VHH binders against Imidazole glycerol phosphate synthase subunit hisH (hisH). Designs and how they scored, part 13

Target 1, 214 residues: Imidazole glycerol phosphate synthase subunit hisH (hisH), of Cyanidium caldarium (Red alga) (q9tlq8)
Amino acid sequence: MKNIGIINCGMGNLHSVSNAISNIGFNPVIINASKDLVSFACSALVLPGVGSFDLAIDRLEKKNLIEPVKLWIQEDRPFVGICLGLQLLFEGSDEGSKPGLKIFNGYVSQFKHSLVKKVPHMGWNKLYFNRFNTIDNLVPHYFHYDLQPWAYFVHSYYIEPKDCYTFNTTSLTFYGKQKIVSSISYNNILATQFHPEKSGLFGLFILKRFLSSY
Below, E stands for the ipSAE of ESMFold2; O stands for the ipSAE of OpenDDE; V2 stands for 0.75 times the mean of E and O plus 0.25 times the DockQ between their complexes.

## First folded at step 4 (VHH)

Design a5 (from o11, 18 letters changed; framework vhh_gocatamig_d2; at its last look DockQ between E and O 0.06; V2 from the best seeds 0.00; counts 0 for: pae O 11.5 > 2, placed apart)
Fold by ESMFold2, look of step 4:
Structure a5 (fold): chain B 214 residues (1-214), chain A 122 residues (1-122)
Amino acid sequence: as target 1 above (214 residues)
Amino acid sequence: EVQLVESGGGLVQPGGSLTLSCAASGFTFSSYALAWYRQAPGKKRELVAGITTGGSTVYMDSVKGRFTISRDNAKNSVYLQMNSLRAEDTAVYYCAAEVWYEGDSYVYTDYWGQGTLVTVSS
């Protein structure tokens, strides 16, 4: 019944994200321009994606979506970032030279061969939750599932937040010797390095809990 | 300058009590979960107690019912009331902020204090 805007930055997994949104009881609508946010009366915004950092920024610029997305977040409206959508919230990336949306301080770094054997990080991996974060609603539910859910990852770059107390990190994951911030939640932002739309019932549960709170 | 400063450690006889305090500065205290850890010689650092921003608490099994964690956001302070102390409680106690969970151990802590020594002996 509520419309959930899925930003089309020309990257990745729109069909999988749309299916996940439908499956949990919301109406996915594709956002190609800022007027679509108003026309569809979107109650939440999803920034999905896999692939190239610079290309995603460039496509958002061409669609005049950079400032509307920043304003959406500044107005504390519900926002979900998935994989590349998490990375775009930071200052920039080793993958490219264009600035990110700069919602958070920090940078997106390339995996180092000395710390990991294979790039990309692809497949199922464990989530280690922060039980003492500022989002108590999600933490109790993580604790009450069977031990530490697994989520699906596919990425070659990872976030390195510069200032940890500027956001609430909700989970960590370890890949080889590399620690990965695998999800963050700050105000009305939920952003994951993993793909909740491909992470089974756990992934759908997290999306449903977040989107149902509005 | 981020600082966590523990105080209240010392020598105490078995069965005695101590209150540890941790004064925080240089970060937004109310946005962080707080925890007490301890480390005895030759042992790994272990979580003793934790408290969320909303006031929910967790304790290691061996201290449950004897220790109480609390926080005062107005004073940027977290406390550990330690009752019925035993020789096995002898350790350096550390105050920490922003803690991650794996089983009964925390995997990630953002800020650490310098520690305060608690010695329980006759």
Scores: ipSAE 0.006, ipTM 0.194, lowest interface PAE 9.9, mean pLDDT 81
Fold by OpenDDE, look of step 4:
Structure a5 (fold): chain B 214 residues (1-214), chain A 122 residues (1-122)
Amino acid sequence: as target 1 above (214 residues)
Amino acid sequence: EVQLVESGGGLVQPGGSLTLSCAASGFTFSSYALAWYRQAPGKKRELVAGITTGGSTVYMDSVKGRFTISRDNAKNSVYLQMNSLRAEDTAVYYCAAEVWYEGDSYVYTDYWGQGTLVTVSS
């Protein structure tokens, strides 16, 4: 059984992510330091999180996990970002002042009061998939055209990518009048604004398909 | 096979005009928004102009009033009319097929052309 490393940035939902990883047939291991990556011989990494951008970065720095995570991604090893984990892949956030991992170009922006009624975006919401962008490796055809799956969201900020050619938008979601990128896929990276571990069979499915492809 | 083939690039003097064309094949052209990007030496690729499936257009600030993007679905082609060209417009220009909604600040690109070089120099 493959070990999946769950990076502990102290921002919650480690238990739910661990359970999800177990449910789909993998062995979850908590990563608290760089040495854990080697010790546990992880096949993939998951960066989950709900909460403060700067606090997460600070905790990763204190644990000396910033560079190892970047190297992991650079080495084309499978990586999953969940919610805050997605946001941390970018250059920075309106939520804080610290730089992100800068895996992708772009910024994490605060919701505009003119476009949304309540913050945070919390609860189930619809996912829209691009019918022209091939993501068959993660989402079957029927999810694109026949079904509109829902996912669970808990976030107060959303990503605004700059480089359209450096990743694929997997799904979009509308919160109020705000369109948000709810998931992206690029090479060895799957990142979701929603919480797949809390998104029923659909969430578990895409997680399993991604992790099983490596 | 998906193809985007740019043409019309070349050397032009400052103040001159040039029309770029992009011929597309291998996908449902009318279902895609289309865009022109450019990349100057040492700079990142940037969006120059875009046109939605409905015909709405968007331009980067520096080309507003000078450049015009248009599409012909019957010919599976997109065009960029460039007037009043400046030295800073020198770049490789890329045609792109994209899926984005009107008014959206974020776009993603599915297909790219090989690019055509535009050089503005006296």
Scores: ipSAE 0.000, ipTM 0.256, lowest interface PAE 11.5, mean pLDDT 84
ESMFold2 (binder alone), look of step 4: mean pLDDT 82; pTM 0.812

Design a6 (from o11, 19 letters changed; framework vhh_gefurulimab; at its last look DockQ between E and O 0.50; V2 from the best seeds 0.00; counts 0 for: pae E 10.0 > 2)
Fold by ESMFold2, look of step 4:
Structure a6 (fold): chain B 214 residues (1-214), chain A 122 residues (1-122)
Amino acid sequence: as target 1 above (214 residues)
Amino acid sequence: EVQLVESGGGLVKPGGSLRLSCAASGFTFSSYAAAWFRQAPGKEREFVSAITTGGSTTYADSVKGRFTISRDNAKNSLYLQMNSLRAEDTAVYYCAAEVWYEGDSYVYTDYWGQGTLVTVSS
């Protein structure tokens, strides 16, 4: 059984993510320090999160996990970012003043009430897939199994990539007049603005396909 | 300004061949999936073929084995080689970039060309 490391930044959806990983046949382990990555021999790493950008960065710093996470990604090891975990991969956020992990170029912006009726964007919403930019064909297999392309969202901020040639935008979602990049991929990175752990069979299918390919 | 300009359309006999080109400018073409669509008179625009940034291809069933999509990212160009042409292939052919799907249906693209007419007739 493969160990999947779930980074504990002191907040977020650890229980839901752990349950999802268990349900799809993997062993979730909680990562509180760099040594946990080695001790558990993790085959993949999940950065979950809900809440404050700056607080998540602060807690990763206090746990000495900033550089180990960056190194994990630089070594092209399997990585999943969920909600805040997607946003942390970018340079920074309107939500705060601390720099992100700067894996990708771009910024995290607040929804504007002139473009959307309610903040946060909360609930089920449709995904529009770019099948032809997805790595490992994860999304096309979804359509073969007749799964619904809806996912659960809860967020007040969204990514605005500066330079999209670094990664593949794998799905879009529309909320009011705002177009949202709802998932991205790059090499062995999968990152979603939605919560696959809360998105029913579709969410579990995506996680299982991704984690099973390693 | 984003521009997609199709060329290579014309009149061709059934069973003949034709090669369409699409020149892209004003955006980073290599960062996007690209596709061909077509629209016959009085009909809705339909998907023909698409190609990813990495070169993987998809075809509508009606053109599989007869049409070949390709791209040259260094020249910002998309191509459609059409062989064994039939009267049913008569349409205006459109180049598109950043193609998005729901199921097998085309839903969204950010960039469209003006179209090039292909007429297949005796």
Scores: ipSAE 0.005, ipTM 0.276, lowest interface PAE 10.0, mean pLDDT 82
Fold by OpenDDE, look of step 4:
Structure a6 (fold): chain B 214 residues (1-214), chain A 122 residues (1-122)
Amino acid sequence: as target 1 above (214 residues)
Amino acid sequence: EVQLVESGGGLVKPGGSLRLSCAASGFTFSSYAAAWFRQAPGKEREFVSAITTGGSTTYADSVKGRFTISRDNAKNSLYLQMNSLRAEDTAVYYCAAEVWYEGDSYVYTDYWGQGTLVTVSS
């Protein structure tokens, strides 16, 4: 059974993610330091999170996980970012002042009160897909074209990618009048603004398909 | 700044042909699916045709067999070849980039052109 490393940045839902990983047939291992990556011989990494951008970065720095994670991604090893984990892949956030991992260009922006009724965006919401994009490796056809997929969200900020054409936007979500990039797929990276571990069969499916491809 | 500019519309007789063009600027058009929509007077905007990044195409039943969607990546352009035109094809035709769906239904796109008028009349 393949070990999946779950990076502990101290922000949120390690237990839920671990359970999801187990449910889909993998062995979850918690990563607290760089040495754990080697010790557990992880096949993939998951960066989950709910909470403060700067605090997450600070904790990753203190654990000396910033460079190992960046190297992991650079080496084309499978990587999953969930919620805050997605946001951390970018250059920075309105939430804080610390730089992100800068895997992708762009920033994390705060919701505008003129566009959304209340913050945070919390609960189930619809995912919209481009029927004509090739995303069979991530989302099955029936979710894409026949069903209305929903996912679970908990976030107060959203990503604003620069040059979003450099990666695949797999789904959009609308919160009020704000368009949200709710998931992206790029090479060895799957990143979701929603919580797949809390998104029923759909969420588990995309995790399984992605992780099983490596 | 992202911009879509349609052209090629005009007056044509029933049974005639037109070729619409959509020129994109400010982004890589070929990176996303693209589509044509149309809006007839007094009617809602409706889907006409779409093309994937890989070249796969789909058509509304009303235009199937008569219209052909295509793209030129080098020109960053989208086209709609319309043959065997009918009076009911009269509409303003819009180019759309990055079309998003809920199920089988069109829901949203980020980018629209200004539209080009197609009038089919004897």
Scores: ipSAE 0.016, ipTM 0.335, lowest interface PAE 7.3, mean pLDDT 84
ESMFold2 (binder alone), look of step 4: mean pLDDT 80; pTM 0.806

Design a7 (framework vhh_7d4b_2; at its last look DockQ between E and O 0.55; V2 from the best seeds 0.00; counts 0 for: pae E 10.8 > 2)
Fold by ESMFold2, look of step 4:
Structure a7 (fold): chain B 214 residues (1-214), chain A 123 residues (1-123)
Amino acid sequence: as target 1 above (214 residues)
Amino acid sequence: QVQLVESGGGVVQPGRSLRLSCAASGFTFSSYAMGWYRQAPGKQRELVAAITTSGGSTYYADSVKGRFTISRDNSKNTMYLQMNSLKPEDTAVYYCAAEVWYEGDSYVYTDYWGQGTQVTVSS
């Protein structure tokens, strides 16, 4: 059974992510320090999170996990970012003043009430996929049964990528009049604004398909 | 400001070839996946072919696979559709589109459309 490292930023949904990883046949292990990556011989790394951008960065720094996470990604090892974990891959956020991990170009912006009725974006919403990106191969049976993939969202900030050429936008979602990037991929990175661990069989399916590729 | 201009349409006999071009301006062409759509009179617009930002991957509708080839030249901000072995059922207005998104196999979104070029295949 492969060990999947779940980064502990001290912020929500660790149990939900752990349960999801277990349910799809992998062994979840919690990463509190860089030595845990070696000790558990993790085959993939998950950066989850909800809540505060700056607090997550501060806790990663305090645990000396900033550079090990960047190195993991630089070595093209399997990586999943969930909600805040997607946002942390970018340069920074309106939510805070600390720099992100700067894996991708772009910024995280607050929703404008002129474009959306309620903040946060909370609840189930549908995903629109790009056929030419890797995530399309993750849900072939939904296409077979004419089922639309729906996922659970809870967030008040959204990514504004600087250049889509740098990474593949794998899905879009519309919330009010705001078009948002709901997932991205690049090499062995999959990152989602939605919570696959809370998105029923669809969410478990995409996690299983991605993690089983390695 | 944003402009997609198709050209190269015309009237041809069955079995002949045409090459369509789509010239783009007003946006960063190399950052957009592109596609060709067609619409026969009284019918819904359908996706014919699509190509990634770099040109590394392509998609073709089953009805044109093996006969049509999509390509792009990012240095000239231009996309092409080489249409070989044309059939009467290929008769339609062909549209260039930028940033094509799907729900399953169905098109649901594109940022920009061209004005169209007529292709007529008849004896």
Scores: ipSAE 0.005, ipTM 0.238, lowest interface PAE 10.8, mean pLDDT 81
Fold by OpenDDE, look of step 4:
Structure a7 (fold): chain B 214 residues (1-214), chain A 123 residues (1-123)
Amino acid sequence: as target 1 above (214 residues)
Amino acid sequence: QVQLVESGGGVVQPGRSLRLSCAASGFTFSSYAMGWYRQAPGKQRELVAAITTSGGSTYYADSVKGRFTISRDNSKNTMYLQMNSLKPEDTAVYYCAAEVWYEGDSYVYTDYWGQGTQVTVSS
């Protein structure tokens, strides 16, 4: 059974993510330091998170995980970012002042009160898909008929990629009048603004298909 | 300024062919999935065909499969729709669209629209 590393930045629900990983047939292992990556021989990494951008970066720095994670991604090893984990892939955030991992160009922006009724965006919301923006054809169009195209969200900020279309925007979601990129698939990276671990069969399906492709 | 400009429409007899073009400007054309929609009088706008950024994959509505071919030239920022074996039921205003999003097989959202070009198939 393949080990999936779950990066502990202290911002995520490690238990729920671990359960999800186990449910889809993988072995979750918690990553607290760079040495853990080697020790557990991880096949993929998951960066979960909910909460403060700066605090997450700080935690990763203190654990000396910034460079190892960046290197992991740069080496085309499979990587999953969830919610804050997605946001951390960008250059920075309105939420804080620290730089992100800068894997993708762009910025994390605060919701505008003129466009959204309430912050945070919390609960189930609909996903809209581009038929041609699939995870290496693992998320085919017919998938939209097989599973409820809804996911669970908990976030107060949203990503604004500068080169939004240089990578595969897998899904959009509308929160009020705000269009948000709700998931990205780019090579070895799957990143979701929603929480797949809390999104029922749909979420588990996406995780399984992605992780199984490696 | 983003622009999508359709051309190539007209009046033809059944069985004839037309080739539509969509010239794009003001955005990174090669980064967008593109598509053609049409709207007949009294009917809702419907997706006709779509194409990936690279042109490697295409989609066609059942009503046009085997007759229409969508293609693109990213070096020219242009998308095309070759329409063969035209039928009276193909009569509609055809619209160029950038970055089409779906719920199932149904159109849901696109970033940019053209002004449309009229296609009339009549004997």
Scores: ipSAE 0.016, ipTM 0.320, lowest interface PAE 7.4, mean pLDDT 84
ESMFold2 (binder alone), look of step 4: mean pLDDT 83; pTM 0.833

Design a8 (from o11 with T52Y E98Q; framework vhh_4orz_3; at its last look DockQ between E and O 0.06; V2 from the best seeds 0.00; counts 0 for: pae O 10.0 > 2, placed apart)
Fold by ESMFold2, look of step 4:
Structure a8 (fold): chain B 214 residues (1-214), chain A 122 residues (1-122)
Amino acid sequence: as target 1 above (214 residues)
Amino acid sequence: EVQLVESGGGLVQAGGSLRLFCAASGFTFSSYAMAWLRQAPGKRREWVALIYTGGSTDYADSVKDRFTISRDNAKNTVSLQMNSLKPEDTAIYFCAAQVWYEGDSYVYTDYWGQGTQVTVSS
């Protein structure tokens, strides 16, 4: 059974992510320090999170996990970012003042009430996949499995498509008048603005497909 | 401003060939995947051929082995060589930069051309 490391950044969805990883046939292990990556011999790393950008960065710094996570990604090892975990991959956020992990260019923006009626974006919404970027072959399997591409969102900040250099965008979502990046695939990175662990069978399928194909 | 301009359409006999061209401007062409789509009268718009930034290609089953997509990043052009044309290939052909789909239906693109008519007679 493969060990999937779930980074503990002190945010409130570790239990849901651990349950999802177990349900799809992998062994979730909680990462509190860089030594845990070695001692568990993790096959993939998951950075979950909801809430505060700056607090998540601070907690990763206190646990000495910033550089190990960057090195993991630099070595092209399987990595999943969920919600806040997607946002932390960028240079920074309107939510806070601390720098992100700077894996991708761009900044995380706050929704404008002139463009959307309610913040946060909360609930189920439809995904539009970028078939030109089918490196992980995720999109073709949706047609064969009769899955509806809806996912669960809860977030107040977003990434505009132009800030991801379209090549890396896996899917988009429309919320009010705003287009948002709903997922990214680049090298061995899968990062979603939605919560696959809360998105029913579709969400579990995406996680299982990615974690099984590395 | 972003522009995609198609050319090369026309009337051709079944079994014949045509080559479509698309000239692109106003964006960093080499950073975008490019596609050809088509729409026949009374039918849904469908994708035909895709070429990724790395040069790999993908084709709809109905045109596989007959059509070839290529790109020239130095000239900011993409082309579609269409061989062994059939009457069912009759459609307006569109050049597009990046396309999002649900099922086999077109849903969204970043950039879009005006289209060029291809008519195949028997």
Scores: ipSAE 0.012, ipTM 0.331, lowest interface PAE 8.3, mean pLDDT 81
Fold by OpenDDE, look of step 4:
Structure a8 (fold): chain B 214 residues (1-214), chain A 122 residues (1-122)
Amino acid sequence: as target 1 above (214 residues)
Amino acid sequence: EVQLVESGGGLVQAGGSLRLFCAASGFTFSSYAMAWLRQAPGKRREWVALIYTGGSTDYADSVKDRFTISRDNAKNTVSLQMNSLKPEDTAIYFCAAQVWYEGDSYVYTDYWGQGTQVTVSS
């Protein structure tokens, strides 16, 4: 059974992600330090998170996990970012002042009250997929045309990719008048603004398909 | 029947140029955004360039200032002028048509061709 490393930045949903990983047939292992990556021989990494951008960065720094995570991604090893984990991949956030991992160009922006009725975006919402940027059969055709999948969201900020990253978008979601990138699939990275671990069978399916492809 | 037929690919030396063409039929061409995608061996298909119905363009960072996408609605064609080609540009290039209606409702339709091989030698 393949070990999947779950990076512990102390920002919530650690246990729910672990359970999800177990449910789809992998062995979740908690990563608290760089040595854990070697010790557990992880096949993939998951960066979960719900909460403060700066606090997450600070915790990663204190655990000396920033560089190992960057190196992991640069080596084209499978990586999953969930919610805050997605946001941490960017250059920075309106939520804080610390720099992100800078894997992707762009920033994390706060919702504007002129475009959304209430913050945070919380609950189930629809996903709209882009076939051009999917891993082979990562998102089956029926999700695009026959069955409209829903996912669970809980976030007060959203990513604003720069350059061509907008076209690496796997899915979009609309919250009020705000269009949000709800997931990105780029090379070895799957990153979701929604919480696949809380998104029923669909969420588990997406995780399983991605992790099983490596 | 929807058809997208790519042409213009081939072997070229680094620093050289190629112009790809795509002939479209079977759909209302002017209503679709047109794009070029490419797929290198062992890699995912990636966006290269796109041109919206209004004529606005966007490019992948890797090809920006080197590639130019254009369309001719009268002829139902989209073109990709590729200059200063690099070995890393080697891939199968696909022409794609896409409609993505946003808002309270969503309509998604896409088509793509069989592709044309572009090989850039060092």
Scores: ipSAE 0.005, ipTM 0.283, lowest interface PAE 10.0, mean pLDDT 83
ESMFold2 (binder alone), look of step 4: mean pLDDT 82; pTM 0.823

